# Designs tried in a protein design chat: VH-VL binders against Small ribosomal subunit protein uS7c (rps7). Part 3

Target 1, 178 residues: Small ribosomal subunit protein uS7c (rps7), of Euglena longa (Euglenophycean alga) (Astasia longa) (p14760)
Amino acid sequence: MSTRKLQKRKILPNDSIYNSLLVSQTINKILSKGKKNIARYIFYKSMQNIEKIKNENPLDIFKKAVDNATPSIELRTQKRKKGQISKISIKTKLERRNKIALKFIINSAKKRSEKNIIQKLQGEILDAYNNTGAAVQKKEEIEKSKSPVNNNKKFISKNKKSKNKKQKKRLKRKKNIY

## First folded at step 4 (VH-VL; framework fv_benmelstobart)

Design s33 (from b13 with heavy chain Y106A Y109I)
Fold by ESMFold2-Fast, scan of step 4:
Structure s33 (fold): chain C 178 residues (1-178), chain A 120 residues (1-120), chain B 107 residues (1-107)
Amino acid sequence: as target 1 above (178 residues)
Amino acid sequence: QITLKESGPTLVKPTQTLTLTCTVSGFSLSSYYVHWIRQPPGKALEWLGVIYYSGSTDYNAAFMSRLTITKDNSKNQVVLTMNNMDPVDTATYYCARDYYDLRGYAFDIWGQGTLVTVSS
Amino acid sequence: DIQMTQSPSSLSASVGDRVTITCKASQDISNYVAWYQQKPGKAPKLLIYAASSLQSGVPDRFSGSGYGTDFTFTISSLQPEDIATYFCQQYDNLPYTFGQGTKLEIK
């Protein structure tokens, strides 16, 4: 391949061991105060330990753990009145929701009772892999908070003299004005 | 080496339920996720939904109320079920494998497709 | 939903010509665009991903470029086997959406 083309925002490369973009994103989220070698060591050592425990491909275990912690929607704060705030449900791309799951896994790992960060991270990954643990619990809280949008999804009806079925079918199939 | 193949009924009557099976070979459903895409004759491709490594799913909101995707890793099969079929659902249905990771973008391997005609 | 608009809807070109197809997204999608080739009666084939990355095994006469909302797909020297319909796809937000397609024919 010839020269790689660069895009406007910096693109994160795949990691060197698993050749995985997900792994690179995870290492970056572990990274604190520019200590990338420490973040890489923590992650890879956790993966190595998981491989010894499960006798399976640790990347597959990690991918499943992330999937189990990935919410189906993203919650955002929205103003409804002057001082009134509410949350709305938005369905974003999988990659963005995976980043939310990574945040849940890493932050939940840090709050664990194990003696070091490597053991904390491997424990949280294995719990999420089994569909349990604090990271998955955070995902389930988001799932419970889904907006009842499906119950409120109704077409605006014009108040006209004639509302016959033929007119309703035609309006349904035509392009909406606004 | 790596293949996906769709199978199921080619003719469905209005209001009936469609069930299509995607059989995969050369990779494990426990390590990859599979999407369903359809294409009405002469029209654009339309994404229907995906099933992930864990068995969790995401659906296009336009089909969510009548669409279910399931899988059986031991049989190497992914199943699409779509209720209340209508003539406008006539299309070639494809299953496809994701290109990389959990990102769910570009589809690197596609099944051959199966044409489903909805008419009485 | 993000709308993907392709142009032209069809074009005729001669063998050896440079062919260009464009795709516009209704909102910023960074570089999350793929391009597919579909021959009559067959499934689509991935040619380009991440707007400009060539899929393994695809001839280097195919290329892609763009960022944000405007994307371009180019065949530098058209060959007879390139006769097909080409589709762009965004994978920035769910649902994933495709362009309407560009049908390429030989004059």
Scores: ipSAE 0.007, ipTM 0.519, lowest interface PAE 11.1, mean pLDDT 80

Design s37 (from b13 with light chain D92E)
Fold by ESMFold2-Fast, scan of step 4:
Structure s37 (fold): chain C 178 residues (1-178), chain A 120 residues (1-120), chain B 107 residues (1-107)
Amino acid sequence: as target 1 above (178 residues)
Amino acid sequence: QITLKESGPTLVKPTQTLTLTCTVSGFSLSSYYVHWIRQPPGKALEWLGVIYYSGSTDYNAAFMSRLTITKDNSKNQVVLTMNNMDPVDTATYYCARDYYDLRGYYFDYWGQGTLVTVSS
Amino acid sequence: DIQMTQSPSSLSASVGDRVTITCKASQDISNYVAWYQQKPGKAPKLLIYAASSLQSGVPDRFSGSGYGTDFTFTISSLQPEDIATYFCQQYENLPYTFGQGTKLEIK
C-alpha cells in the first residue's frame, strides 16, 4: 500500500462545502497573517450572499467569474539589445493562469469602495461574472497586449545542457527579468 | 437550461474538408470554453481541441496540422474544420462545455454527437 | 502525452454485485481524474470528478478513489440501468486523455 508515500505529499484538499480545489486556493489567497478561519468566513459569506442575490448555485457563478478573469496567455518581459524591453506572450499551464485570475479578483476586491471585505469580494465576483469590473479589465489588458504565442521559446524545462549550478543561477536571473 | 448541439454533413469523401457547427444555449461563449471530442465506433474518446472565451485555441498535436476551431459569440456558434479527411476519421463528433477545477477541465454538458462517416 | 489504461476491458456481473474497475495513469496526475458513463448511441455522462467527488444527481452507489497514478471506480450494488461503457479521463495536462473504456454487461 502506498499510504505513507501519499502522506509525504502535501496535497491541498478540496474545500468542505463545495468540494472544490478552486475554492481552497481562493481561501488561501485571501488569508493574511495565517488567519485561515477568517478567510474561510469571508469567502463562504460572500458565496452565501451571492446565492441570495442571484438565486443560482454560487460555485457556478464563482467559476464563471474566474473564467472571465483568466487570461489566455501570460505576458513576460525580455531585455533586448541596448537595454530595450519587449513583451513576449507565452502559453502557460491553466493552473498558473487561473491563479493569476484569482489574484486579479482578490486584489481588485480589496480596492473597492464597499465598507467591508465581504461586500468588496461579492461585488468583484458579481462584476467579473457579468464580464465587467477591475479584475476583468486587467485580463482584457493582457488579451489586447498579446503577441502570437510561441511555446518553442519556453526552453528552461527542456534545457538538458544547463544542469550546471552557475548556469541554473543565470537562468534564474534571466527568469527574474520577466 | 444549458444545451449544445452539433450539425453538419454526415458523409464526407476521402481528402475532403469536414465542417461541423456547435450551437450553444443557456451560457455565453465569452465566458466558457468549448471543446471538441470525437469517438470512432467502438473506440475510446479522443480530445481534439478547445476554444477559449478570448478566441484563442489549443489543439491536440496529432490533429494540429489540419484542424481549426473558430467561434462567433453573437451567433452562439463554435465551428470545427478538419482538412484531408480519411476513413480512419470516421467517428461521432461531440462538442462539450467545460467544468473547471484549478488544473483543467472535465465536461459537464455534451452535445448529442453527430456521426461522420468517411468513405468513397 | 499522459496515457490512461483501464482494466478490465469488459466485465460481466449480476444485479446486486459490487463492481470495480481501475485506471492507471502513466504519470502522477494527483486527483485530476473524471469518470463517465456512456450508453449505446448517447453522449458520455459525468459521474465522478476530482477522483472521488460525486456529480450532483448521480446515485450514491457510484464512487471513486485513488491518488497519483492508480484510480478505482466502484458500483456498490449493480442495477440493470448501469449497463454501459465506463471511461476515465485525466485533466492534469493537455492533451486531455481518456481510458479505452470498460464495457459492463449483466449476466
Scores: ipSAE 0.005, ipTM 0.477, lowest interface PAE 12.5, mean pLDDT 80

Design s39 (from b13 with heavy chain S31R)
Fold by ESMFold2-Fast, scan of step 4:
Parts: sequence; structure tokens; C-alpha cells
Structure s39 (fold): chain C 178 residues (1-178), chain A 120 residues (1-120), chain B 107 residues (1-107)
Amino acid sequence: as target 1 above (178 residues)
Amino acid sequence: QITLKESGPTLVKPTQTLTLTCTVSGFSLSRYYVHWIRQPPGKALEWLGVIYYSGSTDYNAAFMSRLTITKDNSKNQVVLTMNNMDPVDTATYYCARDYYDLRGYYFDYWGQGTLVTVSS
Amino acid sequence: DIQMTQSPSSLSASVGDRVTITCKASQDISNYVAWYQQKPGKAPKLLIYAASSLQSGVPDRFSGSGYGTDFTFTISSLQPEDIATYFCQQYDNLPYTFGQGTKLEIK
């Protein structure tokens, strides 16, 4: 079955417990420094605890949490002139915006005060499910920034900082030459 | 009271298939995980696999080619099947419940264990 | 797989003695360690979880400590009923792995 995966290279299988692509994507986002088995276990135990607390299907709770943390647009940086930077609002496909929500939930969970990662993830998912918490707050910050007028535009003059930019690029290049 | 109980001790000949049943009481298999762990005489405990409340499974890679765990929620039973048994598979086999709370995951309830002897 | 190295493999002590058993993980497992007591012919019994948390109903002479790779289990004052084999277990990553066990006897 390895050859079929190579042909379709970017297609993720649904997870084995919930048969959900969203769950597979979530486990991959947890995986940043860990092994896949530990990421799977953290996620599934968080879901198991949620089911016990709410007496509802934990996948449905998780889907609502993701929906609540999903922004309606993405913000992208666009350079216009030397030293000038503006941010523009772009509507992207739902799948891409869901991945942003997953990043918000996981990163916010890691910053929580609970003692273990399972409790942190469980807490963040439940907060997002109730339309509260740090992940939803990050989504709301993006929502506040969406405007056709782009009233959050910032202009930075690079003429005053051109030397610094050249120095930073040379240092980065030097660092990357092994 | 929460209990797990493995089917009685058994003798298996080399190359035969082992089948063990774990009967649970005091909790629902639709709500909790059940694991199988074994212990060869005088050796460390070995985790074999788990069946989740959804019916999905995870196995220790060392055993996955010959190990199957299934369950019947209505009968409160979990079944371990291991084919191609070898004398080195002689061990006491346990089923255990994973601890299901906010403080982590470990084994809080174990069956009494059943001795499986593999010999000709 | 994460290897759990337990020491000593066996020890003998007198009633009232302080007994210490150690467990070393081959990689950082935070505090995801449990300790079990196993008497001959019986299933293991959970004593300690999360490296240092005492299981309900377990006497307070049992304790655990450690974080990362090095973990310790202690019986502060050995009682006759404590004669058993003791095992550590990591639950940070699948597959779950156990120490080799420490057989405790009274001299």
C-alpha cells in the first residue's frame, strides 16, 4: 500500500478511531516535536475525557470547537514599495482555514496552566466548543482585522532601515551555509 | 465493583492459535479502553495491544502480524486472538482497564491473569 | 521503544527499613510513570501514578519521585505484607513499557 500513497502523495488517511480526516490533521499538528504514537494518544485521551464530561459524541464537540476557531479569512503580508508593507484580507478554502483553527487550538493548549498536555488540550477544546478561550480569541483578532478598506494597514519606511535589512540577510545566509 | 476476568488457563501446541476472553463488570466497553498485557515467567510485563471504545485497535509492532483484539459490548467481553504460538509465548496473560481521568493514563484495574503454556 | 531500566533486580531488607528502587527511561518521559506491586500468583496492583501521586487506598509509606529520565520509588518503613515484586511503567508513549521488576524479600 506504500505505492498508492506515493501516487497520491499529499492525501492523509482518516484516523483509525473516529474515521475522520480532521482528526488525522489534528494529530499531525500535535506531532511537531513528538513521535506520532504519543500525539495520537494525547489526542484520543483528550477526546475520551471530553466524552466523559459532556456525555456527548466527542467528535461532534471537537468539530464545533474547530468551527468556532476557524476564521472567515486569512491575513497576508503584501509589499508595495521599498519599505512599505500592508496586510490584505484573502478568503481561502475552508480546508485551509480549518488548519489555521487547528494551529490556534494546539498552540493555545500548549500555553495553558494545567499540569499535563492531555488536560491542556481537553480544556482548550472545551473552551473553543463554548466559543471562548485563547484559540477563539485569536480567531476573533483576525475577524476584527477583516475589512475591504484594510484600516489596519501599516507603512514602514525601509529607507531608514535598509542597512539593517542587508546585515540581517547576510547573517542569515552565513548561518545557513552549514 | 469494577472487575475484569480472563478465561481459564490453557495449553497450546506450537503453531496453534490462542484465544482468550476477558469479561468485564462495573463499566461499559462502549465507554472505556481495554488492554492486553502478558508476563513470561521471570520476565518483564509486555504490552500487547488495546481496543478502544469505538472498536478500533492499536498493537505493539512486535505482535501486530499475528495479534487480533475484538469485543462484544453487549456481552461485556474482549477477545484476544494470537496465531502461530511458540514456546517463547508462554506467559501469564492479563486484561486491564486504562485509567480514564484528567490525571493521566495507566492501568488501575487488572484481571487476575491466566497462564498460557505453549509446549509440544 | 522507550526502555525502562529498573534497579536493583532484587533486594532483601528488614521490617522497618527504608527501601528505595530506581527506574531509568531511555528518553525524557516527563512525569508519566506508574509503579505497581505484584504478589506471587496475583495481578499487579497500582500504587503510584504520575511519578509521585499515591493511588486511593494505598498506604502512605509508599511514595514516588522523579522527572524526565530518573525515577525513584520508596517504602519508608517496610512491613511484612510489602513482600512482592515491584515494577515501573512509562505511559508517555506507545507501546507501554515496563521495568524488569525488583523482587523484595525480608531477611
Scores: ipSAE 0.006, ipTM 0.462, lowest interface PAE 14.1, mean pLDDT 80

Design s4 (from b13 with heavy chain L102V)
Fold by ESMFold2-Fast, scan of step 4:
Structure s4 (fold): chain C 178 residues (1-178), chain A 120 residues (1-120), chain B 107 residues (1-107)
Amino acid sequence: as target 1 above (178 residues)
Amino acid sequence: QITLKESGPTLVKPTQTLTLTCTVSGFSLSSYYVHWIRQPPGKALEWLGVIYYSGSTDYNAAFMSRLTITKDNSKNQVVLTMNNMDPVDTATYYCARDYYDVRGYYFDYWGQGTLVTVSS
Amino acid sequence: DIQMTQSPSSLSASVGDRVTITCKASQDISNYVAWYQQKPGKAPKLLIYAASSLQSGVPDRFSGSGYGTDFTFTISSLQPEDIATYFCQQYDNLPYTFGQGTKLEIK
């Protein structure tokens, strides 16, 4: 095979409606059984619905949704001898992290309770745009794995629970002594 | 009321360029796509192409090399341009508004059509 | 391209008759079929979509059925105003394609 053929396989053109590389990548991730036209219509219809709901440019809404679902790092699984698994945090290019966000949005959309895939996708995009929903929760789990500093409120909450447990244990021990 | 109306020349000479305009009312071109379909006398309907929200297009491969669809949202107009007209291109030309399904489009509102005759 | 083959090409029937037209796709198109009515000198009018769904405002004497490759359009009791040519359309894939049409006449 030629090097030019390999380069062409790695080059993704912008989509035909919004002229956006991000949109083309999203359509590829929606793709079912190689039917690109189905994926295109699902995505574009979701965008049209979002425009009607928000009365704003749907591409801007979608870009913000992706930003909100994009983790600052990637988690890599290292498999040790004898079946031990360890996870490490690495900094990768923004484009790779955006693809993770797209995966979160699409997979979370499919698990939603709305009647059809178009409504599921638009719902997940709008939730992510508002910095809520399952896709954003997946991103937050990665952020928590990266550094305790990013999860101060949750650690404070857990510390309060730990404190309460210690206090209860203290009282229980005291009663057992006499 | 939702309407579409085609306008343009009814007679075109062979090798000339056809330009047709579709003027819409009752809906926004920023919220709906517009398709062009033609029908030669006594024959089946032929889908030519579509223009999307952004101004991007998809064309039937049979016409792609000589067909251009553009629009001006502020004027409520969609324009079809077809180069190198031939007598076999004689047809009634329609613009139509889409209704979309998960797989594709069918057409809920059509213009009245304009007959374009190609002859010397 | 997906080919849509209609039969018959023409038919004559009496008022009150049950009329059936068929459409065959060259490949599986699930239920992505629409049916249109076209009267002389007029644009096509949408009657049926998704193989069996009746368009708003269309009389209930019109119906559609089918899945995969074989589709049927029926007029349960023919009325004089139903004289027209009827077309099927697939919207499973680009380019969208239409049947050849069935010309319906009253006896």
Scores: ipSAE 0.007, ipTM 0.477, lowest interface PAE 13.4, mean pLDDT 81

Design s40 (from b13 with heavy chain S30D)
Fold by ESMFold2-Fast, scan of step 4:
Structure s40 (fold): chain C 178 residues (1-178), chain A 120 residues (1-120), chain B 107 residues (1-107)
Amino acid sequence: as target 1 above (178 residues)
Amino acid sequence: QITLKESGPTLVKPTQTLTLTCTVSGFSLDSYYVHWIRQPPGKALEWLGVIYYSGSTDYNAAFMSRLTITKDNSKNQVVLTMNNMDPVDTATYYCARDYYDLRGYYFDYWGQGTLVTVSS
Amino acid sequence: DIQMTQSPSSLSASVGDRVTITCKASQDISNYVAWYQQKPGKAPKLLIYAASSLQSGVPDRFSGSGYGTDFTFTISSLQPEDIATYFCQQYDNLPYTFGQGTKLEIK
C-alpha cells in the first residue's frame, strides 16, 4: 500500500588489491576528512607487515580477526518517555554485524600505545586474530546481552581462561612475598 | 635474498604474441605486487602494468587492448602476454617488485631484464 | 598522462664535481618522485624515493629535493662508479611515467 521515494543506493566496489568488499569497507571506516589514499596506505601497509610477521595470507588473517570481533547481535538505542535511553538487542544481517566489528577494530587500534597508526592497526588485527584484545572485548560485552543458554560454552570457556590467568598471576605474586 | 628473473623468447616476428615469465624468489606473490616495465634501446622506461596479490591488474591504457598479466603463486611466476607485436615493441622487458607509498608504487627490486627483438 | 621532462639529456663532469639533474612534472605530483641509476646492460637501481628519501645502502653523496612540479637530483662529489644513466619517475597517478634519462659520463 505504501509508496516511498527510491533512495539512490551506493554500491561499494571491491578494493583493487585484495578484490575484497570487506577491505573496501575497512578503508572507508579508516577514512578521516575524506583522505582515501592515506586510509588505503595505512591499511595496506598494516597488511604487508602482518604478512611478514605471520608468513600467511594477510587477507585470511584479517577475515579471521573480523570474524572474532563480530557480535552475534546488534545493540540499538531506544528513546523512552522522560528522555530515558534504553538499549535493545536485535538480530541483524551478518554484513551489518561485520561493520560493527570493523568499527571495534579501528577504534580500538586508535587507542593503542604503539607509536604510529600502522603499528596500532596491525597490533589490533593480530590480537583479534588470536581472539584477544580490545576489539574482541567489546564484542564480548555485547554477547552478555544474549540469552545465557546460547552463549553458555563461550562464556564458561572464556571465564575459565581468564580465571586461570588470574590464578596463575595470584600464585606468582604469592610466591614472591616473604 | 630477493630475486626476480625474466625468461622467454628473445626474437618475435611481427603480428605474433609475446609471452614472458617472471620467476621470483625470497618473497611471496601472496603478499607482493609485480610490475612489468620495458625499455626500448636508448629510450625511456615505460610502465606496462601490475598484478596485485589478489590477481587483480592495472594496465597502461596505451597497451591495455593487447596486454594481459597473470600469475601462479604456487610456481612463483608472473606471466606477461602481449598480442600483435610490432618492431616498435623491441625493448628490454623487466619485472619489478613494488613498494607502496601513499599515491602509488616505486620499484625496490628489479629482474635483470630480457631483450626482445621484433623483426621479420 | 603525467609527463616527466628531464634535463639535461647528457652531461660530462670530472671526479669530485657536484652534479645536478632536474625533472619537471606536467602537473602537481606533491613529493611522489623516485630516482633510479642504470648502468649499461643492467636493470635500474632505486636511489631516492618520496623526492628526498635515500634508499637503504645508497651512498649519502646522492640526494633529492623538490615538491609540486620541480625536482632535483644531486651527486655532491662525483665518483668514477657513478657513470650511468639516471631516471626520475612519478608515482602519483596511473600510468606511472619516467623521465627520458640523463647520461652521465666522466670527462
Scores: ipSAE 0.006, ipTM 0.475, lowest interface PAE 13.8, mean pLDDT 81

Design s41 (from b13 with heavy chain S31N)
Fold by ESMFold2-Fast, scan of step 4:
Structure s41 (fold): chain C 178 residues (1-178), chain A 120 residues (1-120), chain B 107 residues (1-107)
Amino acid sequence: as target 1 above (178 residues)
Amino acid sequence: QITLKESGPTLVKPTQTLTLTCTVSGFSLSNYYVHWIRQPPGKALEWLGVIYYSGSTDYNAAFMSRLTITKDNSKNQVVLTMNNMDPVDTATYYCARDYYDLRGYYFDYWGQGTLVTVSS
Amino acid sequence: DIQMTQSPSSLSASVGDRVTITCKASQDISNYVAWYQQKPGKAPKLLIYAASSLQSGVPDRFSGSGYGTDFTFTISSLQPEDIATYFCQQYDNLPYTFGQGTKLEIK
């Protein structure tokens, strides 16, 4: 085995302009990896436009927008004995919930009525910054759907049902490596 | 230079409310998360909660019913309020900074800590 | 909650020795582990994050390794100023949890 695989796993680096992991994660979610130059252009141009509109540091605006769209829990689907589908609330780490917020912002931006993706993205970010808009609405829907069932109960239940513990852990590890 | 400093009463009677203030310098509360962690004498560290850029909070479920964390960015202060103090709450209380990006992972700078004794 | 178990609880070593302490998580936490140094009467100081990344300004004699559930922290050549309590922290899931600590003393 390679020493790097054991000790220095590859992680997503901070972006080159803002030196921000959040920015790098956002660029990755805008477009597939094969079109990263276009994704970078879209993101940075939206940031430049926001700076012109607000006359403030656009990174600070973006961070607040993401925070406002970040749910306090993650909802997971559970199939019950009678084929019933229920959702339970799980308290996951902040990084996972931030990625959910990024998906809300990007997917909501794509559904906006503005003419191009840059204007759609800047509009959704500014709405989320003001604690409004479709991304924040999706977050509020999760907040309203909260169940008192805790993360430990759900994790234990899944573990008891899983015959492929190694495979399940491998998949968990894979999604955390960039 | 980055600093965090806890202040507040060092002695609290059972059933009283504890209020601690964390004053920060060298960074903006608009760009960083601040956590509260405590350590009873000779025991492990225990995470209490965090306040984010937006003022939103997350609390350890064990304390959620009696904990409130607030902040005032203009004063560079984060405030912890904990109701119904009990002798088992005797501990050194720390505030600590999270990395300014949305990593929310580990604590790169800590206050010096303030020992709070709960006794009649 | 994720439980973090450290071993040993205490360790005695001589200056220049290689010191290793371990931390085990009750479930898979990938590489989301930090290590702290705490001297008597002082706040903890971050040494290692992401299981193996050295914090800026920390001497390179400190290192970490591990993935999943088993993690190790190593001091390659113990110095007198390294006498302290060391503890691990997981940050994979809320609430964040810490190991019980390992008290390091000189023989």
Scores: ipSAE 0.013, ipTM 0.558, lowest interface PAE 7.7, mean pLDDT 81

Design s42 (from b13 with heavy chain S31T)
Fold by ESMFold2-Fast, scan of step 4:
Structure s42 (fold): chain C 178 residues (1-178), chain A 120 residues (1-120), chain B 107 residues (1-107)
Amino acid sequence: as target 1 above (178 residues)
Amino acid sequence: QITLKESGPTLVKPTQTLTLTCTVSGFSLSTYYVHWIRQPPGKALEWLGVIYYSGSTDYNAAFMSRLTITKDNSKNQVVLTMNNMDPVDTATYYCARDYYDLRGYYFDYWGQGTLVTVSS
Amino acid sequence: DIQMTQSPSSLSASVGDRVTITCKASQDISNYVAWYQQKPGKAPKLLIYAASSLQSGVPDRFSGSGYGTDFTFTISSLQPEDIATYFCQQYDNLPYTFGQGTKLEIK
């Protein structure tokens, strides 16, 4: 007799359609405060549309998109005694780096110009699948900063970009909290 | 064996609330969705709503204001509640399991149906 | 809502005949159509999905075709046990909608 492998609610189960942990993780990241049925609908409808466009298995397309957006390392900032900072390359587990790729894809999708979230998500997934788009650009920025040639110059430049992004986020938050 | 079974036939008076229970076996409500569909005598099938594995729901807008679907995974039961019943709501009510492939949902297993009669 | 217009509403045919039923969607639904058979007093039974895919265990005399807005369901050689009402369903978008049904009778 076989026992059914049921996942506890505390441990994220594989999704019911693709039997994929990656898909479950993606659905959880789409809408942090929305109902789960909305996140599932958005994701699965995007996959359905991708299948229509490409005439290929959409799970394979999605896995390749995530792969293309997955950085080989994670960057951490180390504070030095005079308030100076340098970036350190840390090799982390693939699972953690895949979650970073999912964050890139979802956040980039939300910033797209299409009319609805389904079209935004399918567009970003297809771009990443073709090794292009904003999510892949974010991954590429991480890859470039691990080069040893003129590391101080690159790390200083990346720190300036990071500060600029934080300032933009703060400005956006102030505008949105009216 | 995969089965779905609606609670027995019922008679409802106008303005009262309908409650139907669907008991499932052979699959888990934590991994499959269950839909409610009705069929008035001699008419087409009408999709009412769905409850997902997560407990979230979607309803046909025509019924949304008076329809609630809930479930209890431990009891293997899905419950449909519909308020303010009218004689026009007389129909056979089905619960059905969906099969989602990459092309959307269609219904691979259905309950036998239960007749709901709304009259004074 | 997507409307599914099914024709004819009723059909009489002889055993061995080729029977065709049509279904028209009010908008493009690609191939997201299922066909069901319903015998009196029973729940619908799935025959065809994705417009043309035959459900496991269903005889190969049943077939479906179509894409976009126009769909057909065919019984290549009618058998007595095929007497039933047949329904199409779109599943491209919520709410899911059904055709009005075709009642098939033997003459």
Scores: ipSAE 0.000, ipTM 0.460, lowest interface PAE 13.8, mean pLDDT 80

Design s43 (from b13 with heavy chain S31D)
Fold by ESMFold2-Fast, scan of step 4:
Structure s43 (fold): chain C 178 residues (1-178), chain A 120 residues (1-120), chain B 107 residues (1-107)
Amino acid sequence: as target 1 above (178 residues)
Amino acid sequence: QITLKESGPTLVKPTQTLTLTCTVSGFSLSDYYVHWIRQPPGKALEWLGVIYYSGSTDYNAAFMSRLTITKDNSKNQVVLTMNNMDPVDTATYYCARDYYDLRGYYFDYWGQGTLVTVSS
Amino acid sequence: DIQMTQSPSSLSASVGDRVTITCKASQDISNYVAWYQQKPGKAPKLLIYAASSLQSGVPDRFSGSGYGTDFTFTISSLQPEDIATYFCQQYDNLPYTFGQGTKLEIK
């Protein structure tokens, strides 16, 4: 037993309709400084419209859209020398990268030409579901910006040759693991 | 009933490619993530990689150059392929299930595991 | 990669004893820790997630606590069927990493 109070991370509950934390995070992102009831209406109405268009579970469509917009890495700023700044590629947990995808989808939706925010959001979700649209393009920009160090390591591994197939490939793998 | 079951060769020679299949039941691969984790005898668990419901993958960088995970939703199967096996790759290989939520991931159901021995 | 350091590596206790295992992360991982039980020849079984949440169907004698870098797993009253190796896991960053395990034996 401990008398020390535990510092807890803020916990967001799952949404009431789909029982999904992803949905709750999305609703919170739609209108950061707006009213939550409006954000909930916008999201759920977009989902209902998607269901009518696709004749599929809209949550499954949304999950795939988010996945398609989720970058494989996060770009982080790193200081090298005094005043020198560079970007490095870091593979963060999926939850953090999913939040990046949500930002891409929602911000891209807001820039769409459709009449209202509901149609803008459903359009961007469907585009992302089909692996197209502005949100997916933002993800592709991050993919293209992977650091040369990461790419060079993969290239070196692919270009490795073995003179003694069984022994040298095994030895090369040991060096790569260690 | 939710089950995962690993299958494949139990003995692999150095430099050969390992192919393991995870067959799932009681849930759809379109709704869940499947991870591969291994455990050398008497040692800690090592996370190898994951295939998401969409078919996208993430790999442990230590294995990325020789590891591929694929799936066939219609067959309820996830396949791990690892090239250039070495005796240090001797381990029990597990597939495990995870949910598509925005939380970080832990494993609610595991296969029984299959011991793969790498020796000449 | 985030390193998970588990202690002790082995522990002997009597039935009814309170058992405590600790796990330390090399960096802040908030509450993204799970604990698993593994019996010989079997797959790991999830007991605790989010540092302190008890998995459905797991006896309430098992509990977890901690935040940031220091985490604790407790069995309030040890039972014979609890003989197993216990592992912690972080799921804050990829790759997911595990502690080296604590082997629990009964005296």
Scores: ipSAE 0.006, ipTM 0.524, lowest interface PAE 10.3, mean pLDDT 81

